VH-VL binders against q9h9l3. Designs and how they scored, part 212

Target 1, 176 residues: q9h9l3
Amino acid sequence: PRKMVAIDCEMVGTGPKGHVSSLARCSIVNYNGDVLYDEYILPPCHIVDYRTRWSGIRKQHMVNATPFKIARGQILKILTGKIVVGHAIHNDFKALQYFHPKSLTRDTSHIPPLNRKADCPENATMSLKHLTKKLLNRDIQVGKSGHSSVEDAQATMELYKLVEVEWEEHLARNPP

## First folded at step 10 (VH-VL)

Design Q28 (framework fv_amlenetug)
Fold by ESMFold2-Fast, scan of step 10:
Order: structure tokens, then sequence, then C-alpha cells
Structure Q28 (fold): chain C 176 residues (1-176), chain A 120 residues (1-120), chain B 108 residues (1-108)
């Protein structure tokens, strides 16, 4: 196995008018797509907006959810020292209140070769759903229960693998 | 060592009430969601109720909604199940179980169970 | 609610044989939110597998879980005397949480 993982998080709205995005689910998969972590997470603040259409989070998921402080500790132990792949990953790190070194971060929403393979402008930020359909011929984020962060993390890893050799070579020549 | 010790079971008449307790030790009780699962004599497992680590969120099986109340006292490391309007169908061994984080909603530790017998 | 149906109801086998237990869901259990438990007479259930295929701490490697969607399997390679018990599957994808009716693995 490789020292590389992919992450995807789901957020709910907390704070005034549900404006604050708080972590409510996190999924982490290894290089082969096996699940290393997948937990519903209970924010420390009252949930104002579940954002269910996108997050897939419902009140029932909060009953057995892992407290944020504990989940954060578990997640950070998995991420530390590894290459972490994500899509628009800054949102995930913000929700985790975590800093991951840029040299070990891979964001599939900001990899020009990946956009080129999808016949999209190199500087465009394409959705995970769009890139997955174009490059892997697979439909994700379908159904009526919102998004699956496991499915999204798996798709993100597979997308990165399409450009891994080229992009790692680029990063070696152009360190962040 | 994680231990869950249940108490409060016994004989009760239909329409009566009973309160079950589960004393927890060997882990930080206030950090974990807790669950009650029951098993009627010679039958399979049936989920009854769950409560979040803080006590803010609860959920119940339809068969017990409006009659049972799950609660917890984090200062005393104790989980409760208040059972009202008991029916013969509620006769079962009641297990207290700890929710497993890393596989949320699966149950990694269980108490020995306490028998509740409801008769007329 | 998601109904879990286990088959067969009873498996009569000898020590050293392989046991294959089935759990079928009435609708898809997404994200592999499925667990397996072992229960011996007079004892509380014991968690064996969660996430459809991940062994719980302390569970021997002769126990393995597989499957996805609506069809899940628990396999016990080379049964040991202590493995004769009742086995339950449980889904935790959708509320209410539900268990299968159980499969009894008994000595032939």
Amino acid sequence: as target 1 above (176 residues)
Amino acid sequence: EVQLLESGGGLVQTGGSLRLSCAASGFTFSNYAMTWVRQAPGKGLEWVSSISYSGEYTDYADSVKGRFTISRDNSQNTLYLQMNSLRAEDTAVYYCAKVRYYGSNSFDYWGQGTLVTVSS
Amino acid sequence: EIVLTQSPGTLSLSPGERATLSCRASQSVSDNYLAWYQQKPGQAPRLLIYGASTRATGIPDRFSGSGSGTDFTLTISRLEPEDFAVYYCQQYYSSPLTFGQGTKVEIK
C-alpha cells in the first residue's frame, strides 16, 4: 500500500442563520479505496440547518454520532504524515480546524492536467460529480439521501490516480 | 476494562412502570452514545432506543415510542430507560450497549442484560 | 424500515468445516453500514464485523465479512468448537436500526 489517503467531509449549518459550516461526517479511504474512517460527527454547537439535500445528514444520524473533539483526534492521527487527496479540500480542513502541509496536500479541484483530460479549462473549478462522470464514466451523488462521503472519497482517489505520475513529477520539479 | 452493569429488571404487571439503570465504568462515559437492545425469550435482537453522548438527541423503535424514555446522567456514568404502560410484548432481556465510534451504530460492549417480565 | 433476512436459519456442521452465512436486505444498505454479532446461550452478543468487512478488535482472522448493496456474507473458515453459536447481522444505514432474525450454527 501507498502512504496516501483520500478524504471527504459533510458539513451542516450551525451558528447564526446556519451560516457556519460545521463538520457532521468524515470519510477517509486508502489508495485502493478501502475505508479507513467513516463516522457521523456531532458538532459542539446546535445544528440550525442540516443541509440534507447535499450533506445527506439527518437528525437521526446525530443520535449515535462521535463528538467533534474525539472525531478530530481520530482523523488527525490518520492524516498526519500522509499525502491527503481531496476535492476543494480547504473546506474539509477548515471544518476540521486543521492545518495540513501544502507539500502533502493534493486538491483534485486544482490540478490542471485533470481538467485537461476532462476537456475543461485548466483554471476552472469543476465539481467532483462532473469530473467523475467525464473521466471515470460513473455517476455519483445520485439518489434521495444526499451525498455519500465514502463514495466521494473513493471517486476522488480514483481521479487522482489518473494524473498521479504526471502530477507528482510536476510537484517534484515545482515544490509548493 | 470496560464494564456495563444493568439493574432494575423484574416482574411487573401489564400497564405498570419500571426503570432500568446501566452503570458504566472503564471508559469516558460522557464521550459515547449509548443504546438499549432487547431480546424476548427464544427470539432475536431488537433495537429499543439510543441517546447521544450529551443526551440532546434520542431515538426510539416505533413499538416503544411514547411509552419509554431513554436518559443519562454523565456525572454518575449511568444510563436509564424509563418504561411506562408496559405490555406483555415488552417481556425480554434488556441489554445496555456502548456505541462504537469507527463503525458508528454498531455496538462494541454490552452489559450482561436484565430480565423484564410483564404479566397480568 | 430495512428488513434483514438471514439464511439458512440453521447450519449443522462439524469442527473444521467452513460456514457461510447470508444476510439479505429489503433495500440497499449503502456505505456498507452492516455489522455481524455472535451470541452464545446465556451471554450478551459480541461484535465480530462492522462496515461489512472490518473485523472488530480481538476477533480471530477465521471470521470474514463480504458483500455490498443487498447481499452480505459472514464466512467462518475452519470452525472451532467455540464458534457454534447464533449469528446476527445488523444494518445501521437507516433508522430504525434493525437486526436479522439470526442463523444458528450447531454441531452436526
Scores: ipSAE 0.458, ipTM 0.787, lowest interface PAE 2.2, mean pLDDT 90

Design Q29 (framework fv_amlenetug)
Fold by ESMFold2-Fast, scan of step 10:
Structure Q29 (fold): chain C 176 residues (1-176), chain A 120 residues (1-120), chain B 108 residues (1-108)
Amino acid sequence: as target 1 above (176 residues)
Amino acid sequence: EVQLLESGGGLVQTGGSLRLSCAASGFTFSNYAMTWVRQAPGKGLEWVSSISYSGEYTDYADSVKGRFTISRDNSQNTLYLQMNSLRAEDTAVYYCAKVRYYGSDSFDYWGQGTLVTVSS
Amino acid sequence: EIVLTQSPGTLSLSPGERATLSCRASQSVSDNYLAWYQQKPGQAPRLLIYGASTRATGIPDRFSGSGSGTDFTLTISRLEPEDFAVYYCQQYYSSPLTFGQGTKVEIK
């Protein structure tokens, strides 16, 4: 079958009052959790708010960050034709200004069997941190110095693997 | 042919100042981050400072923060290091180096180095 | 900061022999953001390997890099006379950028 990768992005605030979310880091891992891509990305617009508490991004990370246009090309080359797993992945695709086929997209924030395994309502949107603690007995996003997009991408892939067989069978019967 | 040529080194007294220059040629200078790396006599390599391709972002080793300022002039293809409040432990050969590529802070080309000797 | 420790400090070998140089990090160097440099007396360093295992342009295939996480190795499969030099590893995963203390490869 098609190869599978997991993605997690970090965004910073650009535009008026920092309200626009612009891509500033992207991590992609393969099925086994090995890193395929992890780069700081320089937004084309001035950074107003680093959102460091959540993003982990600071001014020094921008010194040799990959410009957005170049990073986007590298990332899309990795994602094209693959099954892409993410958590609330529409935010990542929006930041990348990219459309990935729905049939090849897996969003761990919207997989009813995964919520069921975590004793959560099937149609609720649960955080990556909560699902990872409940199902993998692992604490991620620890502390207040920002999240690791590598850690988040790895956790997301492991969560998907818990329901992969059931969910792929469901999608085969009920194509998106 | 990529060339980096440092200048401005010399003998200076403790507490003094020096400005180092690095003239770059053979590549599109304005497309690459640049760095200064130093080496004390008989010792290993120590990263000093880096600057983004635009000059907007900089980073410094803790040992030089507040005393050294990295800057660049893309119109002249020149990198600078302004060194203030010099100490004996700043004595070293200072190398100008080109950052290989975005996201990869390995250094593919180096200058010949310029010696800075700080004494009283 | 990530501290890189190289071993051995000095490696005494003859031309034609295999050299194996170690670089160990105090913290995981993710994404294999590790480079190796060669330096001869009176000369600037020369980039050999980046990304832990990718040979820089013009570097002979007798040089190879391997490893991940905290444990990295530079191998010279058969030493040539011009390979006797000091070798440094460098991580670029986290600021500040740091180098190992160096391994001197000297003729026996």
Scores: ipSAE 0.587, ipTM 0.839, lowest interface PAE 1.7, mean pLDDT 93

Design Q3 (framework fv_amlenetug)
Fold by ESMFold2-Fast, scan of step 10:
Structure Q3 (fold): chain C 176 residues (1-176), chain A 120 residues (1-120), chain B 108 residues (1-108)
Amino acid sequence: as target 1 above (176 residues)
Amino acid sequence: EVQLLESGGGLVQTGGSLRLSCAASGFTFSNYAMTWVRQAPGKGLEWVSSISYKGEYTDYADSVKGRFTISRDNSQNTLYLQMNSLRAEDTAVYYCAKVRYYGSGSFDYWGQGTLVTVSS
Amino acid sequence: EIVLTQSPGTLSLSPGERATLSCRASQSVSDNYLAWYQQKPGQAPRLLIYGASTRATGIPDRFSGSGSGTDFTLTISRLEPEDFAVYYCQQYYSSPLTFGQGTKVEIK
């Protein structure tokens, strides 16, 4: 069987007025939720806005952070050939400047059966926090110190497991 | 072969200053964060300071903040620790160590250390 | 600051025996940001384990790390003569980076 991992990234603002989203942390977990990768990542451009409320990134995290080019290589070696699960995962792939095959990508923000189980409109883009509370009875992203990308990746994998059999069967009949 | 060689240690009086150097070879120095860890005679390890690969970001233990300054010269493959307002409790062997990327914040290579003795 | 407490302080064993070393953190060390080092007299520390359970390159498989949250363990399955040394745990989850006080594994 195909190996499956879940990913979540944190971004900071670089460029004019901090408008560019640059990768600053990446967490990858396996099917059981064990951490395969979790590193702070130093963007090549000067950080204008840490977006700490959301990212959890502070200046101190940059000291031992892995340079972007090196981190990207490490991450892509883990993702290549695997089924990659994420929430609004296009943002993570964009920050990684990476193309992952659609046939091996699972986005928990765009799985109609998952929204249905949460009593939400099937076409709505629900937040990871909302789906996790509704379906796993667990509060994530608590407080104002920023999100844990490990916590988010773990929650994302558990959410996917709730619909895995149904969704994989659907994809086999309706290949992207 | 990765090699880190500390120098600059010695005897200094309380309130004095000293600058330590760490010469790196066997790896691309400019790609890695670096750190200083010290060990007082007969005691355990204590992290002192770290610096990012380009020198833009630094961090310090509370006991040395405002007194010690970490810096690097990537053109010379050298790490520095400028120590000011030295105290008796700063007496230790000072190790230069390379930060590991993949477990960033752990240290995969260490120098042999340089002894700093602070006396009144 | 996360304080790491190692136990026992000294472990007296014979070659061939199993050594189990404990490291307890005052706060959860999330994401397995924990390393173990070995230090022999007159030498610099050597990295054994990072990420709580991953062996560093060249480290024999008799060394293993386990644990999560606040409780971590370093196990040496069958002590060799060269394994008698001081062992330190280190967290790199939050600043300041901290080490445990060390466990000395000495020959009985």
Scores: ipSAE 0.677, ipTM 0.875, lowest interface PAE 1.3, mean pLDDT 92

Design Q30 (framework fv_amlenetug)
Fold by ESMFold2-Fast, scan of step 10:
Structure Q30 (fold): chain C 176 residues (1-176), chain A 120 residues (1-120), chain B 108 residues (1-108)
Amino acid sequence: as target 1 above (176 residues)
Amino acid sequence: EVQLLESGGGLVQTGGSLRLSCAASGFTFSNYAMTWVRQAPGKGLEWVSSISYSGEYTDYADSVKGRFTISRDNSQNTLYLQMNSLRAEDTAVYYCAKVRYYGTGSFDYWGQGTLVTVSS
Amino acid sequence: EIVLTQSPGTLSLSPGERATLSCRASQSVSDNYLAWYQQKPGQAPRLLIYGASTRATGIPDRFSGSGSGTDFTLTISRLEPEDFAVYYCQQYYSSPLTFGQGTKVEIK
């Protein structure tokens, strides 16, 4: 069977007024939540806004960071041919400048059964923090110093596992 | 394959200056962050300073901030540590080390070290 | 600053015995950003483990790392003569990067 991984990326602001989201960290975990990849990534453009409250990225993290071009190659080798799970995953793929086939993509922000289990509107985009608290009774993204993409990727995989059987059946009957 | 060769160490008086060099070969130097780690005689390891692959970002241990400057020349595959206002407690073997991909912040290759002795 | 405390300071063992080395952090080392190094007299350190439990390239499988949060362990299942050395843990989660004070594994 196809391997499944979960991904979460952190972005910093580059370009005019820091409005461009550039990749600054990527974490990938396997089905069991073991870390396959976790690197700070140095964007090719000057960082205008670290967005630290959300990203957890600080100047210190850029010191040992992997160059974007190198990191992108490493990440794509891990993702290619696998089912990739993420939350609002389009943003992660955009930051990676990467297209992943929709048939192999699972977005926990757009899985109606998952929202239903959380007593949320089926077509609403709920935050990872909210779904994790509601369905796993676990607090993530705590504090004011930013998120851990490892923690977020692990939570995303666990959320998907709650609906995996029914959602894979749905996708088999209704291919994207 | 990977080789790191430190040089520039020696005996210097308190308050003096030294510039350490680390010549790198066997890998694409310009793609990796680099670090300096020191070890006082008979003591443990102490991280000193690190520099990003581009040279744009640097970080320092509090004990050396304002006195040491890390830099690199990617065209020459060379890492530098400019050491000013040296103190007796800066006496140590100084190692150049390469940051690992997949676990950045850990160091997969180290040079042989160069001894810096600071005395009055 | 995260302070790493290693124990014991010295471990006196014979070849063939199991060595268990401890590294405790003053605060949580999140994301398992913890490495182990081996250093022999007159030599530079050698990376053994990174990510708390992942062996570096070329490291024999008798070396294993475990732990998370504040408590980490390096285990050498059957000591070989070449394993008698000083071992250091290192965290790379928070700046400044810090090392433990070292554990010396010596021949009994």
Scores: ipSAE 0.659, ipTM 0.881, lowest interface PAE 1.6, mean pLDDT 93

Design Q31 (framework fv_amlenetug)
Fold by ESMFold2-Fast, scan of step 10:
Structure Q31 (fold): chain C 176 residues (1-176), chain A 120 residues (1-120), chain B 108 residues (1-108)
Amino acid sequence: as target 1 above (176 residues)
Amino acid sequence: EVQLLESGGGLVQTGGSLRLSCAASGFTFSNYAMTWVRQAPGKGLEWVSSISYSGEYTDYADSVKGRFTISRDNSQNTLYLQMNSLRAEDTAVYYCAKVRYYGAGSFDYWGQGTLVTVSS
Amino acid sequence: EIVLTQSPGTLSLSPGERATLSCRASQSVSDNYLAWYQQKPGQAPRLLIYGASTRATGIPDRFSGSGSGTDFTLTISRLEPEDFAVYYCQQYYSSPLTFGQGTKVEIK
């Protein structure tokens, strides 16, 4: 029921030696974890490395994939004007070639109270998998068949909810 | 309005070849993946083949691999299915279908179908 | 491949009744990549539901989809005369894309 969404993207390797990260899947969920967007996305550049162990993406997923330019427009329409939650979210925004206002961005990899609840140093960058296990007692990103961006976006929203009240109050007193 | 108009079906002998065409209009053809789905007389739906918006990526049902080739001409807004080494079990109505956005892999628009009959 | 098994094969009902159609997958259809189609005699299939529970544009709200994992359901809350048709489920999670064998909803 809030003007807030969570996002998680999967990237594949393009360019020399597959070192460029290009968007190949994006999932967006609402406050309650309902899926608002979940599409495979075909990069405009040739895919050199599917990075399947992490991305879960294989050639079969590219067949029905949405063109990058079209997907970007759809995603930005959903994100614009909303509070967007993500984990290491700058990577997602880079892949989308998009700037989202800092005042409306929430990065669960950089929220000191969240790390504190997980018994981690407040200024450390902890993985989504670790925080989810520690705080939600849930295993995500299991195995080597790749991650589900839907699962990751849902976990990210649930993590943010644990600190939402105190963090929103902090941001209101200390605008970014 | 979105329209998919199929052609090329007919009667062919076992071992023969046919080329199906699907003329698309009413949407930006080059932005969407396309699919062929067939239905044998009195039977259910069977996915045959799909092609990415650019034509770079294709996929096929095991029953047609090595015999069928899906292709597209984005300049002519046309989808093709080249069918070689036809077998009696390939007899079916062949539908051209458009892959949707938001639920890609499901098909929001279908052609009227074209009947392919393979006889001995 | 993921095999989709629909039940019952035939459902005989009267207009005004509720229809409940089942689709069971041989392995988990992750992320709810499951669609439902309606096909009338002599016509191409029509998309009803995608993402297991999202109605396609123009589809009446008497049609609803539910389920996750291996068990999915299509419900028609109050059958209209035009709803007597064959219904197919389809997964688009894994290649090859597969359809169920169909459930025929016929007049009793």
Scores: ipSAE 0.758, ipTM 0.899, lowest interface PAE 1.0, mean pLDDT 93
Fold by OpenDDE, second read of step 11:
Structure Q31 (fold): chain C 176 residues (1-176), chain A 120 residues (1-120), chain B 108 residues (1-108)
Amino acid sequence: as target 1 above (176 residues)
Amino acid sequence: EVQLLESGGGLVQTGGSLRLSCAASGFTFSNYAMTWVRQAPGKGLEWVSSISYSGEYTDYADSVKGRFTISRDNSQNTLYLQMNSLRAEDTAVYYCAKVRYYGAGSFDYWGQGTLVTVSS
Amino acid sequence: EIVLTQSPGTLSLSPGERATLSCRASQSVSDNYLAWYQQKPGQAPRLLIYGASTRATGIPDRFSGSGSGTDFTLTISRLEPEDFAVYYCQQYYSSPLTFGQGTKVEIK
């Protein structure tokens, strides 16, 4: 069996009016929730909007941040060959400018059994915060400090564990 | 082998100026953020300033804001600290330190420091 | 700013004994952005631990870091003669970066 990791990224706004989402933090945890990677990342372009309310990113975090190209290399080394779990993970991969194999990707925002377990419509897109509260009885993304990508990655992994067996069997019968 | 060598320290009068330099070798200087940390005689460590790998972002302790300027020349593998309006409380050994990739904000390599003495 | 308070101020121990050093933060140091340094007289500090619990390269396994939130601990399982020094904790979660005031580990 392949090793499994969970990833969560925080993005800032770059480009005109800050509409481009650029990677500013990335956290990766293993199956047990241990942190494998957690770094502030410096985008190659000027940051127009830190989106601090959501991202938790401030200007000071960028002073010692890892350059994007270097961080990307480090992250890809960790992800390669792994089953990667994330929530709305297409956004993370887009920010990383990296495409992980679909067969090795697990998006907790698109797992019908997970929604069903949370008494949500199977085909609805539910937030990580909502699912975490419903299924894990845990509050995440609270306060004014913004999101913690480590916390979010850990929550994502724990959510997936709840439906891992069922979903893996489903995927085996219905490969993407 | 990573090496950081500070220079430019010395005796200066209150209100005077000094420019510290840190020559870096043994690693790709332009890929790492750098920092200055100082230590007054017989005292603990105090963060002074940090600069991103490209120099685009800088940060300062409140105690030195408006007086100190951190900069770097990546083509010369050199970090600088321009210190103006020096005060007696600025007396310290000033260390140049490299920021880690992992755990950004921690410092994995340090120079031996250069002593700055500010007298009235 | 996040104020880091280390305790005790001085720790007197003999070689072979276990050393436990505390670092308490005035507010939560999120995601364990906490480092430990060792400094010997007349020398520059040396990084021991980063990320609260990860040993830096070349650091012996007798050094270990633990903790989260506001309470962090550096443990030296068995003191070696070369371990008698001053130890500093440092947070890099938020600006300004701050250090603890240090704990001196001295020979009893």
Scores: ipSAE 0.059, ipTM 0.689, lowest interface PAE 3.3, mean pLDDT 93

Design Q32 (framework fv_amlenetug)
Fold by ESMFold2-Fast, scan of step 10:
Structure Q32 (fold): chain C 176 residues (1-176), chain A 120 residues (1-120), chain B 108 residues (1-108)
Amino acid sequence: as target 1 above (176 residues)
Amino acid sequence: EVQLLESGGGLVQTGGSLRLSCAASGFTFSNYAMTWVRQAPGKGLEWVSSISYSGEYTDYADSVKGRFTISRDNSQNTLYLQMNSLRAEDTAVYYCAKVRYYGSGYFDYWGQGTLVTVSS
Amino acid sequence: EIVLTQSPGTLSLSPGERATLSCRASQSVSDNYLAWYQQKPGQAPRLLIYGASTRATGIPDRFSGSGSGTDFTLTISRLEPEDFAVYYCQQYYSSPLTFGQGTKVEIK
């Protein structure tokens, strides 16, 4: 019944000095946290820096990875027309080379009531790890082997649910 | 209907070579990673090798590294496994398998298998 | 490498009974990257479950998967004659891809 999904993407470094962020994994979960999509993605450009500490991506993941053009089409088909929840989601949309309507976008890094519940400054950009620990008493992104985009997408959806009623009311009164 | 048909198996002497082929139909072959999995007589499944959709990235089990080469011809919808320096322990049914979706490491379709027997 | 250990090695049951098959990993299989396959004599394996608990298309409701981390279970709620086969778990979290040694479900 809810037309809402949560997304988290992992990026690798391509281009000069590995400074271009290219999509290399995407996970999408539904309202209940069930996985709708989770694929490693092959960038069209040479990977200079796997950024493994954060992305969790290694060369072996590229063996079974989906071509970018095909992955993008699959992902966009899932996102189109739905409310999409993410954390610092502008980075995910940029990596996807995709425009999602602002009215259907929810960014848990920019929801003042969520920061307030976590006893954090309302206008600060808090990490997903911090908010998840503070509000859900759950440790994510544990260790130095890189992040799980599935875990991150699931945590992001659960965080949004804590403020969903309040924030949807706010958006109805203050349309983006 | 997805079909995977292996061929090229047979009897070969230790130290010899064989090339296995897998003809694919019923799906867009060039969009999927492919894999070879083997099963020795009366034993369990063992992953052998995988190849990306483009053929650029490959991976191998330690037991076959340096001896086996996986490759593909997307224009002919065919997957290959070149097996060199064959050993008795390489005796097995070799299955061609399609990676489910486009990037997962589990297999939604398998061929019927082709038997490779290595003896002295 | 992640080693998968299946138990029991052989499960002897009658049609209509419940089958519970275990798969234990030597280290955590994150993101539930665990699949189950069925194999009958002379046939290729058939995908049953992926993502630890998601049934593949066309797989009957009597098959269910559960578990996370290092402990995974395949359950067949009421065995049909066609379900007597060998079952394999497989992790796809890390390379090399690995399978369990198999559990044979046989008629008593």
Scores: ipSAE 0.309, ipTM 0.783, lowest interface PAE 3.9, mean pLDDT 91

Design Q33 (framework fv_amlenetug)
Fold by ESMFold2-Fast, scan of step 10:
Structure Q33 (fold): chain C 176 residues (1-176), chain A 120 residues (1-120), chain B 108 residues (1-108)
Amino acid sequence: as target 1 above (176 residues)
Amino acid sequence: EVQLLESGGGLVQTGGSLRLSCAASGFTFSNYAMTWVRQAPGKGLEWVSSISYSGEYTDYADSVKGRFTISRDNSQNTLYLQMNSLRAEDTAVYYCAKVRYYGSGLFDYWGQGTLVTVSS
Amino acid sequence: EIVLTQSPGTLSLSPGERATLSCRASQSVSDNYLAWYQQKPGQAPRLLIYGASTRATGIPDRFSGSGSGTDFTLTISRLEPEDFAVYYCQQYYSSPLTFGQGTKVEIK
């Protein structure tokens, strides 16, 4: 394949009532699942809700975290010009305040063949945990300590590999 | 436990047709891409054709494009290769193989093979 | 198309010896999408190594794979009687999928 990476971000709650999702960790892996980037990121706004049950982020992770502006620059250098794979990836791009070209974006939550393979309705948005269990026989996001964005990015890449040939052919015939 | 059993091979005249079948068991057939690989007598392995788990997408080696058609019946756990306009150079043992994971093109299980002999 | 060239064509060794088999690609095989198969006379090929260095399930430790880019090696540290066979490398990075011509490991 062309240069391809998988990304997963963890967000914390900022703004009124912690309703704004701000980037607080980003993991990027290559096609083989090797880590290219994994950093805690300090949001420019005060953290109201760490969402630790889901994000795995605690106050101590923020002490040496990379400021958002610097982390964003580092991340975009890795993503630019590459096919980027993610799960519900528009949430990650929103947190990065970044537009990645649709032609180079692969979202494992919106690939009908992947859902079909998992015996799920083609147009349903299935969770990463569910697809990984069904198709890879692997349990991710277990326990109450929060998710590992490295684990999630690796699972996402492996899921995409299951449909890569099929989906790339579909996209060539049906350009986004 | 995983088994792939090819059938349908035999002697055919040049220009003739033949259909190969591969019966799969021991795994969820509908979850995996499948492939045909051939081997001419005393020669190496040559990839022939692959089909996606759903049957929607297919690929062919240049040497067989327009002559061979790969297909599958997921309800019967069976893979097919329809071979038309056969040539002497198509003489080979044809292996059915399971793709380890769909995007890889890597073959973790192979059938016993079925011999196709094309003669004038 | 990526052409894979294996060397030597034939390797004549005795049980207990070390076998080293080479596979060279005409273009870089990115992400180490290189596999090795073993084939005994009258039998189907058997997957030994994938991802250039990952041993398939049930394959003994004496088999190891290494290399990256265009130069790959299969090593059998101590040949057992059952290891005398033909070995093929295969790239699964780029279409069409291609195999090397094979290396025959035979008894001296």
Scores: ipSAE 0.007, ipTM 0.471, lowest interface PAE 15.4, mean pLDDT 87

